# VHH binders against Ubiquinone biosynthesis protein COQ4 homolog, mitochondrial (COQ4), part 29

Target 1, 235 residues: Ubiquinone biosynthesis protein COQ4 homolog, mitochondrial (COQ4), of Homo sapiens (Human) (q9y3a0)
Amino acid sequence: SDGAGPLYSHHLPTSPLQKGLLAAGSAAMALYNPYRHDMVAVLGETTGHRTLKVLRDQMRRDPEGAQILQERPRISTSTLDLGKLQSLPEGSLGREYLRFLDVNRVSPDTRAPTRFVDDEELAYVIQRYREVHDMLHTLLGMPTNILGEIVVKWFEAVQTGLPMCILGAFFGPIRLGAQSLQVLVSELIPWAVQNGRRAPCVLNLYYERRWEQSLRALREELGITAPPMHVQGLA
Short names: E, the ipSAE of ESMFold2; O, the ipSAE of OpenDDE; V2, 0.75 times the mean of E and O plus 0.25 times the DockQ between their complexes.

## First folded at step 15 (VHH; framework vhh_7b2m_4)

Design r03 (from q03 with S104P; at its last look DockQ between E and O 0.20; V2 from the best seeds 0.00; counts 0 for: pae E 7.8 > 2, placed apart)
Fold by OpenDDE, look of step 15:
Structure r03 (fold): chain B 235 residues (1-235), chain A 120 residues (1-120)
Amino acid sequence: as target 1 above (235 residues)
Amino acid sequence: EVQLVESGGGLVQAGGSLRLSCAASGFTFSSYDMDWYRQAPGKQRVVVASIYSGGSTKYSNSVKGRFTISRDNAKNTVYLQMNSLKPEDTAVYYCAAGRDTYYPWGEDYWGQGTQVTVSS
C-alpha cells in the first residue's frame, strides 16, 4: 500500500497480491457456503473493479443515476422510516419492501460495508448494489431461499455483469435437487435473464423517492413480468 | 363479500362522452390499484387505464388524451371519464382491483362489466 490513508469509511487499503488472495479465499468460501454474504462481498469488491467502473459510468449517463451518485442515498435501518413504510398502502413499494423484510426475517443492516474498493465512488456503487439487493427480491417477488437467491443473482448478473453475481448464478444450482434444478433451468433462469435484459439498470432507481409508488406500477415501468411459478414452495 | 359494480355504460354517438363508475365494497379500497379493462367482441380483454393506490395513472395508447381515470377513496369508487368516443371503443368495460406484489401476480377482484356501444 502506497501509504495513502483510507479513501472512505471502512476502507482497507490492500496490495494487488492481497486482493488476489482475498479473491481466491472468498471465492472458495462462497462456493462452499453461498450464504456467506461476507465472502460474497469480499469477492465482489476484489474482482469487480472494471465492472464497477462500467456501472458507475452507466449511472452517470442516467439523470436519476447521476443524482443517486451525487446524493449517495443509503438503505439501512437508520435511514429508513419504518413507521412511514408501515403506514403506506398495501401494494406500494415501501410497504411491500417492509413486508419482504419481515417475512424473510432480514434486515437492511445485514449488508456488509465496502472495504476493498480503492475508489470512493465505486465503493458507493457496490454498496448501493448490496443495499438494493433486497429491493430486487421485492421487485421480482423472490424469496430468500436458495432458489430465490439464485434467480435474483441471475437477474443481477445480467443487469450488472458483476463477477460475483455471475459466479453466484452459475454455482448456486449445484446444491439444488433435480426437480428444482429442472425448474430453474427451464423456467426461472430464462425468466430472470429476459427480465434482466429488458429492465433498465435498477441501480438508477431512486427507491427512497418511490416508497409510495405502486409496486405493480414500478414493475410495469421496468418491464418486469410475473415469475413463471411460486418459488417459495419449491425450495 | 367483495363486490365491484360497474355503471354508466350505454349507447353513445361517436364523439360523445360517457362516465363509468365502479363502486367497490368488501375490501380496503384505498390500498388497491384500480383498473379499467375492456373487451371488444372477438378480442382479448385489455387494460385501458389504471390508477394506483398512490394516485398515479396510466393509460393505454389508444385512449390517451381521451379517457381519464380517477378515484374517490371516500366513496370507494373509481371512475372512467370517456371523451371523444369512437366506434373502436365499443366493448364491455370491466373494473378490476389489484394489489399485485408477490406471486401470484394478477388482479384480485373483477366486476361484471358494463356495455359501452359507440355508434357511427
Scores: ipSAE 0.021, ipTM 0.421, lowest interface PAE 4.3, mean pLDDT 88
Fold by ESMFold2, look of step 15:
Structure r03 (fold): chain B 235 residues (1-235), chain A 120 residues (1-120)
Amino acid sequence: as target 1 above (235 residues)
Amino acid sequence: EVQLVESGGGLVQAGGSLRLSCAASGFTFSSYDMDWYRQAPGKQRVVVASIYSGGSTKYSNSVKGRFTISRDNAKNTVYLQMNSLKPEDTAVYYCAAGRDTYYPWGEDYWGQGTQVTVSS
C-alpha cells in the first residue's frame, strides 16, 4: 500500500544520472527478457517524470480528475468488494471488469511498488495509470495478447504521452507475424489513434463510482467506437 | 447458420419516416442485446440505438427523441422506428447482436446493412 503521509513507501531517491542509467538498463533488460516486469516498471518510472507532471496538471484542471487526486482511490484486491461486483448485472462495468480478471487470471494488484518517482503525487498518478490499464482493455474490447496490448499502447500513447507507452507502441510490433502486423498498421493503429484523440482523458474517470454503469452506455458516453475487427481471432 | 437480415431501408424525403426491421435466426435471440449502428460515407460506424435483453434502451444524442428501438422476442426481430428524418441521417444501417463475452465489445453477429437515404 502507499504510505500514510506525503512520503510514500518503497521510495528510492535517485539523481538524474542514476535515473538515466536505470532507464537505459531497464529498457535493455525488458527487451532481453520480457518477463522482467520489474524492469518495465523501472522504465516507466524513470522516463516519465515530465510527462507525469503534464498529466497531473491536467487532472488538477478537471473536476473529476482533481477529485481523484484528492481522494486517491485505489483499485486493488484489498479495496474491491468482489462479492458486490459479482452481483452486478451482466454488461455492467464492474461485472465485465471482474470477468476480465477471471479470464486472464490476473489481479488488480500492481506487480512492483512505485519506487523511482521523486514526487508522491506523481507516484500516485503512475500507479493510477497502471491500475486503469485493465479498464482500458475492457473499455476498448482488446485482449491481453501481444496484438491487443500494442493497440492499447497506441491508445495510451495518444492519451498520456508517456515515453514507455510510445516505446511499447512503436517497438512492440517487432514480435508480430506478418498478417497481424499488416492488420495492425492498416486498421487498428488508425482506430486506436482516432479514439485516443476523441475520448476524454481516461485518468480523469472515477471508475470506482461507475461499477453499476452499463459498459455499452459508458462506451457511448466516451465516444469510443467499435474496433474494425475482433482482435482475439487474429492470434 | 446465424443470420441477421435488415429490411425497410430506402429513399425518403426530409421530415419523413422509415421503419427498419432486423430478423434474427440461429441463436437464442432473447438472451442478446441488440443494437442499430450506422455508417455515413467516410466516417466510422457508430451505434445509434441499443435495446438490452432486459428491455431497457439507450440512444445517441443525434437521434434521441426521433428514433425508437424495440424488439419482439417471439418473432426474433428488432425494429428501429425513424421519425423526423434529416439528410444527415443518410447512412448504411447495421443490425448487431452482442452479449457479455470475454471482451464484451465487438458484436457477436452483424447484418449486411440496409441503405437509408434522406433527400432534402
Scores: ipSAE 0.014, ipTM 0.195, lowest interface PAE 7.8, mean pLDDT 80
ESMFold2 (binder alone), look of step 15: mean pLDDT 88; pTM 0.894

Design r04 (from q03 with S30R Y103F; at its last look DockQ between E and O 0.91; V2 from the best seeds 0.77)
Fold by OpenDDE, look of step 15:
Structure r04 (fold): chain B 235 residues (1-235), chain A 120 residues (1-120)
Amino acid sequence: as target 1 above (235 residues)
Amino acid sequence: EVQLVESGGGLVQAGGSLRLSCAASGFTFRSYDMDWYRQAPGKQRVVVASIYSGGSTKYSNSVKGRFTISRDNAKNTVYLQMNSLKPEDTAVYYCAAGRDTYFSWGEDYWGQGTQVTVSS
């Protein structure tokens, strides 16, 4: 450690060697158990430095992205007005995000804090990526089962180029049955890639300002099409 | 029972105006995105205008600047004001209601359509 204090909350300064070890260890664990979100997080933080710079720069070039980088909005239980979201019309982004959370029994707080990124702004970018993950589930209509996660990871990989997304996308299928794998390769991956390429950078969306927006309107704005099949029943 | 009933169609001369109405019943109108489609003879049905639950609107390029979609949630009615009509606008016009959810896409309900004929 260069003796520098923490750059942000939860920042753990690490040497290059330590980062390397963390990357290797977390990669192994994430491959072994893709549901180890903490390991995926460590892997992303330790390997994603270059990619995060690119993402940050991309965000800076977008008016809405630049505003997000400036204002640093967070998506957590402490920042969300769940009562407001509940009161929103069905079909709105906010209500459907809430539906996603409820149906899948997940919390916005499931996301691990950033620890191993040695840049405060980049640390926020990766945090934003994590917090937007569930929004992507909502937008893409993907469940949190293994198949749904893989599909979202493919989308994210195309969108961000983050190594952890790429790794997750490629290694996730190892645990799938033959039928699920066939569907994944033949239909879902192409769909995810196509939509990922077509959609603008999803990190540049100020979701906190769009709770009332029609989910359909947002999907159309982003060019997101319906998935080729219902994924909830496949895995 | 869900119903969408279009009205206001008819014969009009080129350059004229029509106002279509679609009266909705049997569902929570305010939470739905409303669309106007049209289908010309021998052509595919295409969306011409949309008004989302949040009030934002979208138009096809062919009707932009001439058509205006609006809604009255109190009356459960969506409107399509069509100005500067052209013979190319001749079609059956359909009202549709859609609401995307976390795991659903597309239009949920359709009207029977109303004929719009624009003479040269």
Scores: ipSAE 0.844, ipTM 0.933, lowest interface PAE 0.4, mean pLDDT 92
Fold by ESMFold2, look of step 15:
Structure r04 (fold): chain B 235 residues (1-235), chain A 120 residues (1-120)
Amino acid sequence: as target 1 above (235 residues)
Amino acid sequence: EVQLVESGGGLVQAGGSLRLSCAASGFTFRSYDMDWYRQAPGKQRVVVASIYSGGSTKYSNSVKGRFTISRDNAKNTVYLQMNSLKPEDTAVYYCAAGRDTYFSWGEDYWGQGTQVTVSS
């Protein structure tokens, strides 16, 4: 582990001791400031190795997932034809993905590259997960505000078991007011958990081949239902 | 002014066929997903067939193999071909149009319905 060479472009090889220090430091920082998404990412990369192996194996067993692992598609500004997506009809996955980006003022680029995963294939798995995160917001109809992110993290925790998703799901609510917390616990969490259990593994979907698909058709294929209320107005 | 106008309903003997039509106006038909629902007496309105804007279809298990949904984007019309009709298919059939967006869900427009009655 100490002195192992890079396995992929942005890889930072680290020893078990260095990983322990990064995991402890990032966990402490994420509890101190839950908006340190870079620290949540470090925590996910330095912990959860076994969970990433389970996710990779799950993808390998699914024909579409295996194809994704083989072809290694990326969702970024350099790989997307944003003009083509803009030309798609309203209600298509591609057009509604752009609407999500525009309404929330975000872009498809990842915030940080994967650095601390010591297996090239598992590094792709966590990178793919991060790149499709905005697709989950689009599918679930969730904004990027605090409440919307917590709801998505509950879905993601059920789907993946990743430590960073579990942290966000359980500790994100500490900044919510009483009314938002009550709605979250009584309505939104049950909905997110139910949808997370019902949906197939979202990493097994080749979104880049589905831009023209009706969003309703895709939601129904995945078993994703409308949320019990409009979250944008609550946060 | 949005309109969905169903036609083609009526009384038919078991084993027979009917073709329902739904003419749409007042919205961009090609971008909408179209559904046929039915409501039997005393029951909830349920979807029986869907045709999405991309052309793919979905059917309830009770009508698979007997009903066929289709659309003609040039005529702004959706059809439901109903074959091998059974008395349990008796219901008011509704045409619906919906377009899910990132932040919206469900049916935007409904027709007034057309009665289909299947005699034993």
Scores: ipSAE 0.608, ipTM 0.807, lowest interface PAE 0.8, mean pLDDT 86
ESMFold2 (binder alone), look of step 15: mean pLDDT 88; pTM 0.896

Design r05 (from q02 with S104E; at its last look DockQ between E and O 0.76; V2 from the best seeds 0.00; counts 0 for: pae O 3.5 > 2)
Fold by OpenDDE, look of step 15:
Structure r05 (fold): chain B 235 residues (1-235), chain A 121 residues (1-121)
Amino acid sequence: as target 1 above (235 residues)
Amino acid sequence: EVQLVESGGGLVQAGGSLRLSCAASGFTFSSYDMDWYRQAPGKQRVVVASIYSGGSTKYSNSVKGRFTISRDNAKNTVYLQMNSLKPEDTAVYYCAAGRDTYYEGWSEDYWGQGTQVTVSS
């Protein structure tokens, strides 16, 4: 019913037409500038309803995923104990995540709030996806340069099937030089796809309970192999 | 200088026990994951046990329930208690240290020279 109030915080009810327009506009902008995270977010929210439902269902079937859906953990500056993370041993998930944030000058709070998903639980799923994105950078050892982002998007696309990930994965390379493109196609994409297929759904990980876990241990648990090359500095 | 020195290997009868030690020096031991590898004759080197910097442990299926890895950060030493030894456990056992951090790689940083373990039938 078009007259229903907001379903969650920041929810903006939209008509199908409005969603369509938002999808088209955001797609165009995201293609033009992939660093427009806000546009990517809009695109994901407006086009990802079916996929999000599938992801939610997948999470419900997993004990840890179900718990996440129930408890609704958030990854933000307000929820993270940065002091704790800083005190963790080198090589731990928490310490390496913090290092990632620092080195790449990224804040957990940079993620746009969900606005255009007309289901409260699905809205959380996409929010969780956004918040674990940087964790995936950490997990995969990918920087936030264009090449690293593309690699992560490929991994995410395989993992989630989200249209925005697929779009980002396919169109991202358009901005790469020939050499980077070659490396991407020959080495990094196959790696991302292989690892994406092999790893369980990464949304089912309760990262907030694994700060002390060795990053290596987690990678082993998930079946994630080392990237074929260092991506930092390649693009 | 970084050093990993294994000890405690030797000849033991099947069903017996050995305790291996690896003494580390020259790096921040507590920040490293410690691993025990073994290499049997004509076989590839394989990891048998890991103890992470966070204290969690992992074992290969072949040694699960028989081997126990532990560490003493105060002594910069990692241990491998091997019980119920089998002839199939005969190998050179290596201690290794690694972080496998975000930017530092996915391989072991440091290796010991190895210690021979022989289990007779």
Scores: ipSAE 0.037, ipTM 0.475, lowest interface PAE 3.5, mean pLDDT 88
Fold by ESMFold2, look of step 15:
Structure r05 (fold): chain B 235 residues (1-235), chain A 121 residues (1-121)
Amino acid sequence: as target 1 above (235 residues)
Amino acid sequence: EVQLVESGGGLVQAGGSLRLSCAASGFTFSSYDMDWYRQAPGKQRVVVASIYSGGSTKYSNSVKGRFTISRDNAKNTVYLQMNSLKPEDTAVYYCAAGRDTYYEGWSEDYWGQGTQVTVSS
């Protein structure tokens, strides 16, 4: 655009009309193909501004959250010492995070850079949320299949209030088979909601300082209980 | 074969002390979270103290300040120092080991057979 340049690397300033079109298009594409994670990212960036402000403000009031906002840690292959994480004992957060990545064939670097958030600090907040998302899979014991993602989205909707999480939680089930849908509604949603209410704000945890912590200890600290069943075989 | 072998139980007068030991073998002890449970007659087994693989500890309210859990990774042994014992501490005490993975956990993988602790009034 003319006078105002980017507020951060990769920033693409957009008008309210452009944001509306991106939000509608990305929502439609994410419903059509749930594996278009790039469209979920666009949806979150174009619809979340007010909620991101609320999340940022609560992070500022929490000492650990404020430190995260100031230091701007990143969870990516360029910032992680993967050799050190691999050397940690089995059952530590760091080692089990690597197991999550391996079992599900995902990488911290699969996310596009933040582009459509018109505030540099809020752009970091949504970036941090995306990186924490994989940590939530690790903590909740959820795979990245469709059912597992929906369960995590219910937890995230309770935790964050982000519009993309709420939409994913309610509309994600549209492609589930009857058995998976029944289990989701009767068992997994109540579990996810209860744990989301109980846990402290997961954006306020400095995971990069906790790699050596026992995963069991961390789950207990957050009040995360056992899922009512294993999701890996149900999708 | 995995073994957890408790020792150090017995009869003691109220106000006394006992030290329980649990010797572990057959698994990588240093990566496991270790717990002491107890089961009083007619009651459910409950956890009283935990020591995690990273060294942090947790206690039930009924034993805080009186019991101390510790571990020696070189000897594959977890300890429970029990001071200021009360008759309500009378129970069978069990050593347990658990390790969470990303997709499993929340339960103990291994249990000892238990050691009786009896505190007389």
Scores: ipSAE 0.698, ipTM 0.880, lowest interface PAE 0.7, mean pLDDT 88
ESMFold2 (binder alone), look of step 15: mean pLDDT 88; pTM 0.884

Design r06 (from q02 with G105P; at its last look DockQ between E and O 0.70; V2 from the best seeds 0.59)
Fold by ESMFold2, look of step 15:
Structure r06 (fold): chain B 235 residues (1-235), chain A 121 residues (1-121)
Amino acid sequence: as target 1 above (235 residues)
Amino acid sequence: EVQLVESGGGLVQAGGSLRLSCAASGFTFSSYDMDWYRQAPGKQRVVVASIYSGGSTKYSNSVKGRFTISRDNAKNTVYLQMNSLKPEDTAVYYCAAGRDTYYSPWSEDYWGQGTQVTVSS
């Protein structure tokens, strides 16, 4: 809090009141503009401590998850070899991840480092979750438009229980038109929830070792089924 | 022109073995996931074995332990070794190729013409 030293690089110690204000402000901004991933990050960092501890403990119990916690891999522009990923066969996880980034005009940059989590290991867990988020878009076949983000948030809510995912899943639809809302409720939410329950914990997957893996093979391994419709044209 | 050409089918006695081949051309074989399907008389086509571009495999319960799928990327060929054949394995066997992109439907892009396998007792 006040006068406390950083627990890790970029850490900003904050009081409970400051965390409350950051949580409320970031929630409002994320609802106003769901593309403000920095505000989604602030929300997750200020509201998720107990859930992050549960996720960390789940990762520790899984051999692959434990290895991720120990080795601390990162998925960012500074750690990715984009040339190597580009050379991979079309249909591989690595190539399709790059295609997702290109089609949606986004990057994996983590320029908003974790700042407001007051535990170094839990700070890594939330950072890893953020980096995995784009992988989930790739696995689920979801664009970064408002409807696609909401569908991914439903999957993440089931998978993680993070308060910011639950809030995004329930309040994100306020911005949708009637047709998109109808499709979301009747088809996409059931699909996302079913996949979220069926898939193993997606934080326990070491994606950096799987760039060469067939995307179809990975989807099959995780039990992820085809979405009931193309979301890209609805939003 | 894309082609998938199956061969190696025929008549075999129960308990016997056959090896099917599927020669591929006209696309980048190494980036595709390959499947063997079969269609018994009067039934729908069902997948029996898959081999993904990375080399991992999956089998239906009805053939697990008896059939082995493999691929040779240098020869653009996928194989199905069928051992311990039974009369219920009688079907037309099809080779199929598919590849998922992040946003495309999960479906097969190309199909072969099929090769008949008949298992008699």
Scores: ipSAE 0.474, ipTM 0.774, lowest interface PAE 1.7, mean pLDDT 86
Fold by OpenDDE, look of step 15:
Structure r06 (fold): chain B 235 residues (1-235), chain A 121 residues (1-121)
Amino acid sequence: as target 1 above (235 residues)
Amino acid sequence: EVQLVESGGGLVQAGGSLRLSCAASGFTFSSYDMDWYRQAPGKQRVVVASIYSGGSTKYSNSVKGRFTISRDNAKNTVYLQMNSLKPEDTAVYYCAAGRDTYYSPWSEDYWGQGTQVTVSS
């Protein structure tokens, strides 16, 4: 309802018209610069309401997903025990996630807070989606270069159906050279789609309880196979 | 020096049992996922059983219910108990150690030389 107070922290109530304008603007900017994570975030929040509802319902039907929705775990520098993760064995989810962050110079805190979702629970779902993004990089073994991002977006698109993921997946390749594009279309996209379809909903994973788990074990559990090639350095 | 040394292979009749051992040295055994592979003549090498660093296990469909993988971290040894052996189980069995790391994902770091298992009909 228009004019209602904030439903959650950082919530900005917006009219349908405002949402439309935000969606259009953010879409244009995201297409222009896919690294504008803030614009991608706005686009996802303003266009993803129906899809988020479906995702939320899916999570509710899963025991672990339901627990996540109830307990609302967050992945941030304030919630992560970085010292613990650092102390974990190589090959563990936690250690490799940390390594990913370090190598790619990314922080869990780089994720924008949810602002434009007019449902508190759905706002959390999209927040969780954002926060597990880097975890998906870890799981899929994808770097943060343009190819890696596109591959992850394809995987996410298949997993979630979120419009922003779909948009990113389809328009990302326009910036690639011919060689990279060929590899993407012939090898990486099929791989991402296959794995995305095969894997259970990755939002239903309570990652915070699996830091010690072998990354390999987790990949096997999810049915994630090795990518057809090393993506680091390709783009 | 890293070493994986398989033992326990041999000739056995169909329906029989064997227990393979793989003794590891030269690396932090407890932090590695351990795998048993086999390669039959003219066939590709395939994983038959895995035991992860956390102790969970996975089996190929062909050996489920018949084979059991286990590990003893104190002895740096991984085992493969093979029961109800079939002629189709005839292969060279390899022990491998791996960690899926950021730099080396989906790869085995170390391999044994293999041990022959022959199951006669």
Scores: ipSAE 0.624, ipTM 0.823, lowest interface PAE 0.7, mean pLDDT 91
ESMFold2 (binder alone), look of step 15: mean pLDDT 88; pTM 0.889

## First folded at step 16 (VHH; framework vhh_7b2m_4)

Design s01 (from q02 with S107G; at its last fold request DockQ between E and O 0.85; V2 from the best seeds 0.79)
Fold by OpenDDE, fold request of step 19:
Structure s01 (fold): chain B 235 residues (1-235), chain A 121 residues (1-121)
Amino acid sequence: as target 1 above (235 residues)
Amino acid sequence: EVQLVESGGGLVQAGGSLRLSCAASGFTFSSYDMDWYRQAPGKQRVVVASIYSGGSTKYSNSVKGRFTISRDNAKNTVYLQMNSLKPEDTAVYYCAAGRDTYYSGWGEDYWGQGTQVTVSS
């Protein structure tokens, strides 16, 4: 343990060996139980260092991304005005995000804080990724069932190149039935990849300033097309 | 009952102007994105202008600088001011309303019957 104190709140300094062990352990557990979000998080933090640098640099090159990196907005229960979001018109980003949370019984605080990233700015990037994940569900119209999660992971994998996304995208389907797998491979993955490639970096969006924006407008801005099918109930 | 009723179409000379109106009823107008489409004979229907619920606008390249879309939420009406009209602007113009939700389908929800715009040379 290098005698350096924590770089940020919840930072746990780890040696390369410790990181390796954490990565291996978390990978094994995540493969065993993909619903272990905490293990997925650990895996992302311990394996994503290089990719996070690339993402950070990408954000720095974008005016809005640079502003996000500077101002460090957070999407959490403590930062969200839920009453405001509820009061927004139907079809607005904020209202529909809230709808997503309610329908899927997800909290913005469901994600564990970053712990194992040895760079403060990169720690924020991965935190932002986590918080934007639910926003991507909203944007893509994907549920939080296994199929919906896989679709979002494919989108994220294309967008970010994060190892955890790639792994999730590839190994997620192992638990799918034949029919779901066929649909995933033939329609949903191509859709996710296409949209992921077409859309600009979704981490560069200042969502907190766009609550009033039409969801449709944002989808169009990003070039996100309708999913080829309704994913709810398929898995 | 949901209704979109277009008006203001007609015959105009090249270089002239028209103002289309679309009166909406039967839904929460202010929360919908409003679009103007046009369909020329033998061609596909295409979006020409959009005004979103947040007030932002988008135009097709063919009409940028000439057309202006606006809305009056108090009157449940969307407008299309068309200036410097060209013969190629001749089409049936349709008003449409769309609202995306997290779980709803994508695309337009409601359509008007259309109004004919003819621009003579």
Scores: ipSAE 0.859, ipTM 0.940, lowest interface PAE 0.5, mean pLDDT 92
Fold by ESMFold2, look of step 16:
Structure s01 (fold): chain B 235 residues (1-235), chain A 121 residues (1-121)
Amino acid sequence: as target 1 above (235 residues)
Amino acid sequence: EVQLVESGGGLVQAGGSLRLSCAASGFTFSSYDMDWYRQAPGKQRVVVASIYSGGSTKYSNSVKGRFTISRDNAKNTVYLQMNSLKPEDTAVYYCAAGRDTYYSGWGEDYWGQGTQVTVSS
């Protein structure tokens, strides 16, 4: 519709380049004002569509990824039995996922549902990516503080190519203090990039069937190495 | 107190077999990933076989097909069945236990004292 007209003083014929500029503006606003959830949604709608198709297509080619696309598992408060996960042995994926939640004082959530993706399958793909994010924190050993989130964004950018991840990886650091920025650039980014290149596509893993798996076994399967330092205490 | 006690080492002729055992105590054995390492004379210690808490296994290329790791959670014991032994397998073999957490891991928490395996040519 004509809603895009109020964004600037004159309206030019809509082109892919102009859609890219709208995505950049929404990304900048979301970084500037984190309460602008509508800008995060605009970013998702105006960016990533081509990348989501690429991700979906590679999931279809992978037997486990195809099964995920068919069965549509969810990682959310409504689908998880957190008590059953707590009963799992320490060191299992499920128990360490709960430890991640406990240590960071967060809970699983569904993430806001996508509302602007007009393809049902691609809407699932981006939703799955958002739900897998906490698994990546658990696998990488990263906390939910600003530095840890940026490190995960670098991993995700390498893995997915999603414009939102790329923008978060490159521009998120402007919110860091000098010490955290030095550590990020010199040690954490190289580590995140190496692990992102080494690991297979993390969207092709059926985590809901791996809760009992040793976390070490899964990290080795993915090629995830020890972080160069513990990020929990850095601002 | 935590203990890992290896046994079953000794002298064996090339082509022969040995079965190493590692008895564990003082921790919740079933939740730990168990590894066998070896250190040959003049070499650094390397992992040769792993068995994870979930039961899956992993082997180094040098022993794949010849060595079999197993565990008995009821007896708190991990085993290494070594077949078709070669002189290059001569080493001190160590049992190790480790457990990854979300924010730590990749290393071993507990080590045994080692058992000597010598394969004569």
Scores: ipSAE 0.684, ipTM 0.867, lowest interface PAE 0.7, mean pLDDT 84
ESMFold2 (binder alone), look of step 16: mean pLDDT 88; pTM 0.892
OpenDDE, look of step 16: ipSAE 0.844; ipTM 0.934
ESMFold2, fold request of step 19: ipSAE 0.600, 0.677, 0.665; ipTM 0.847, 0.871, 0.863
ESMFold2 (binder alone), fold request of step 19: mean pLDDT 88, 88, 88; pTM 0.890, 0.889, 0.892
OpenDDE, fold request of step 19: ipSAE 0.855, 0.858; ipTM 0.938, 0.940

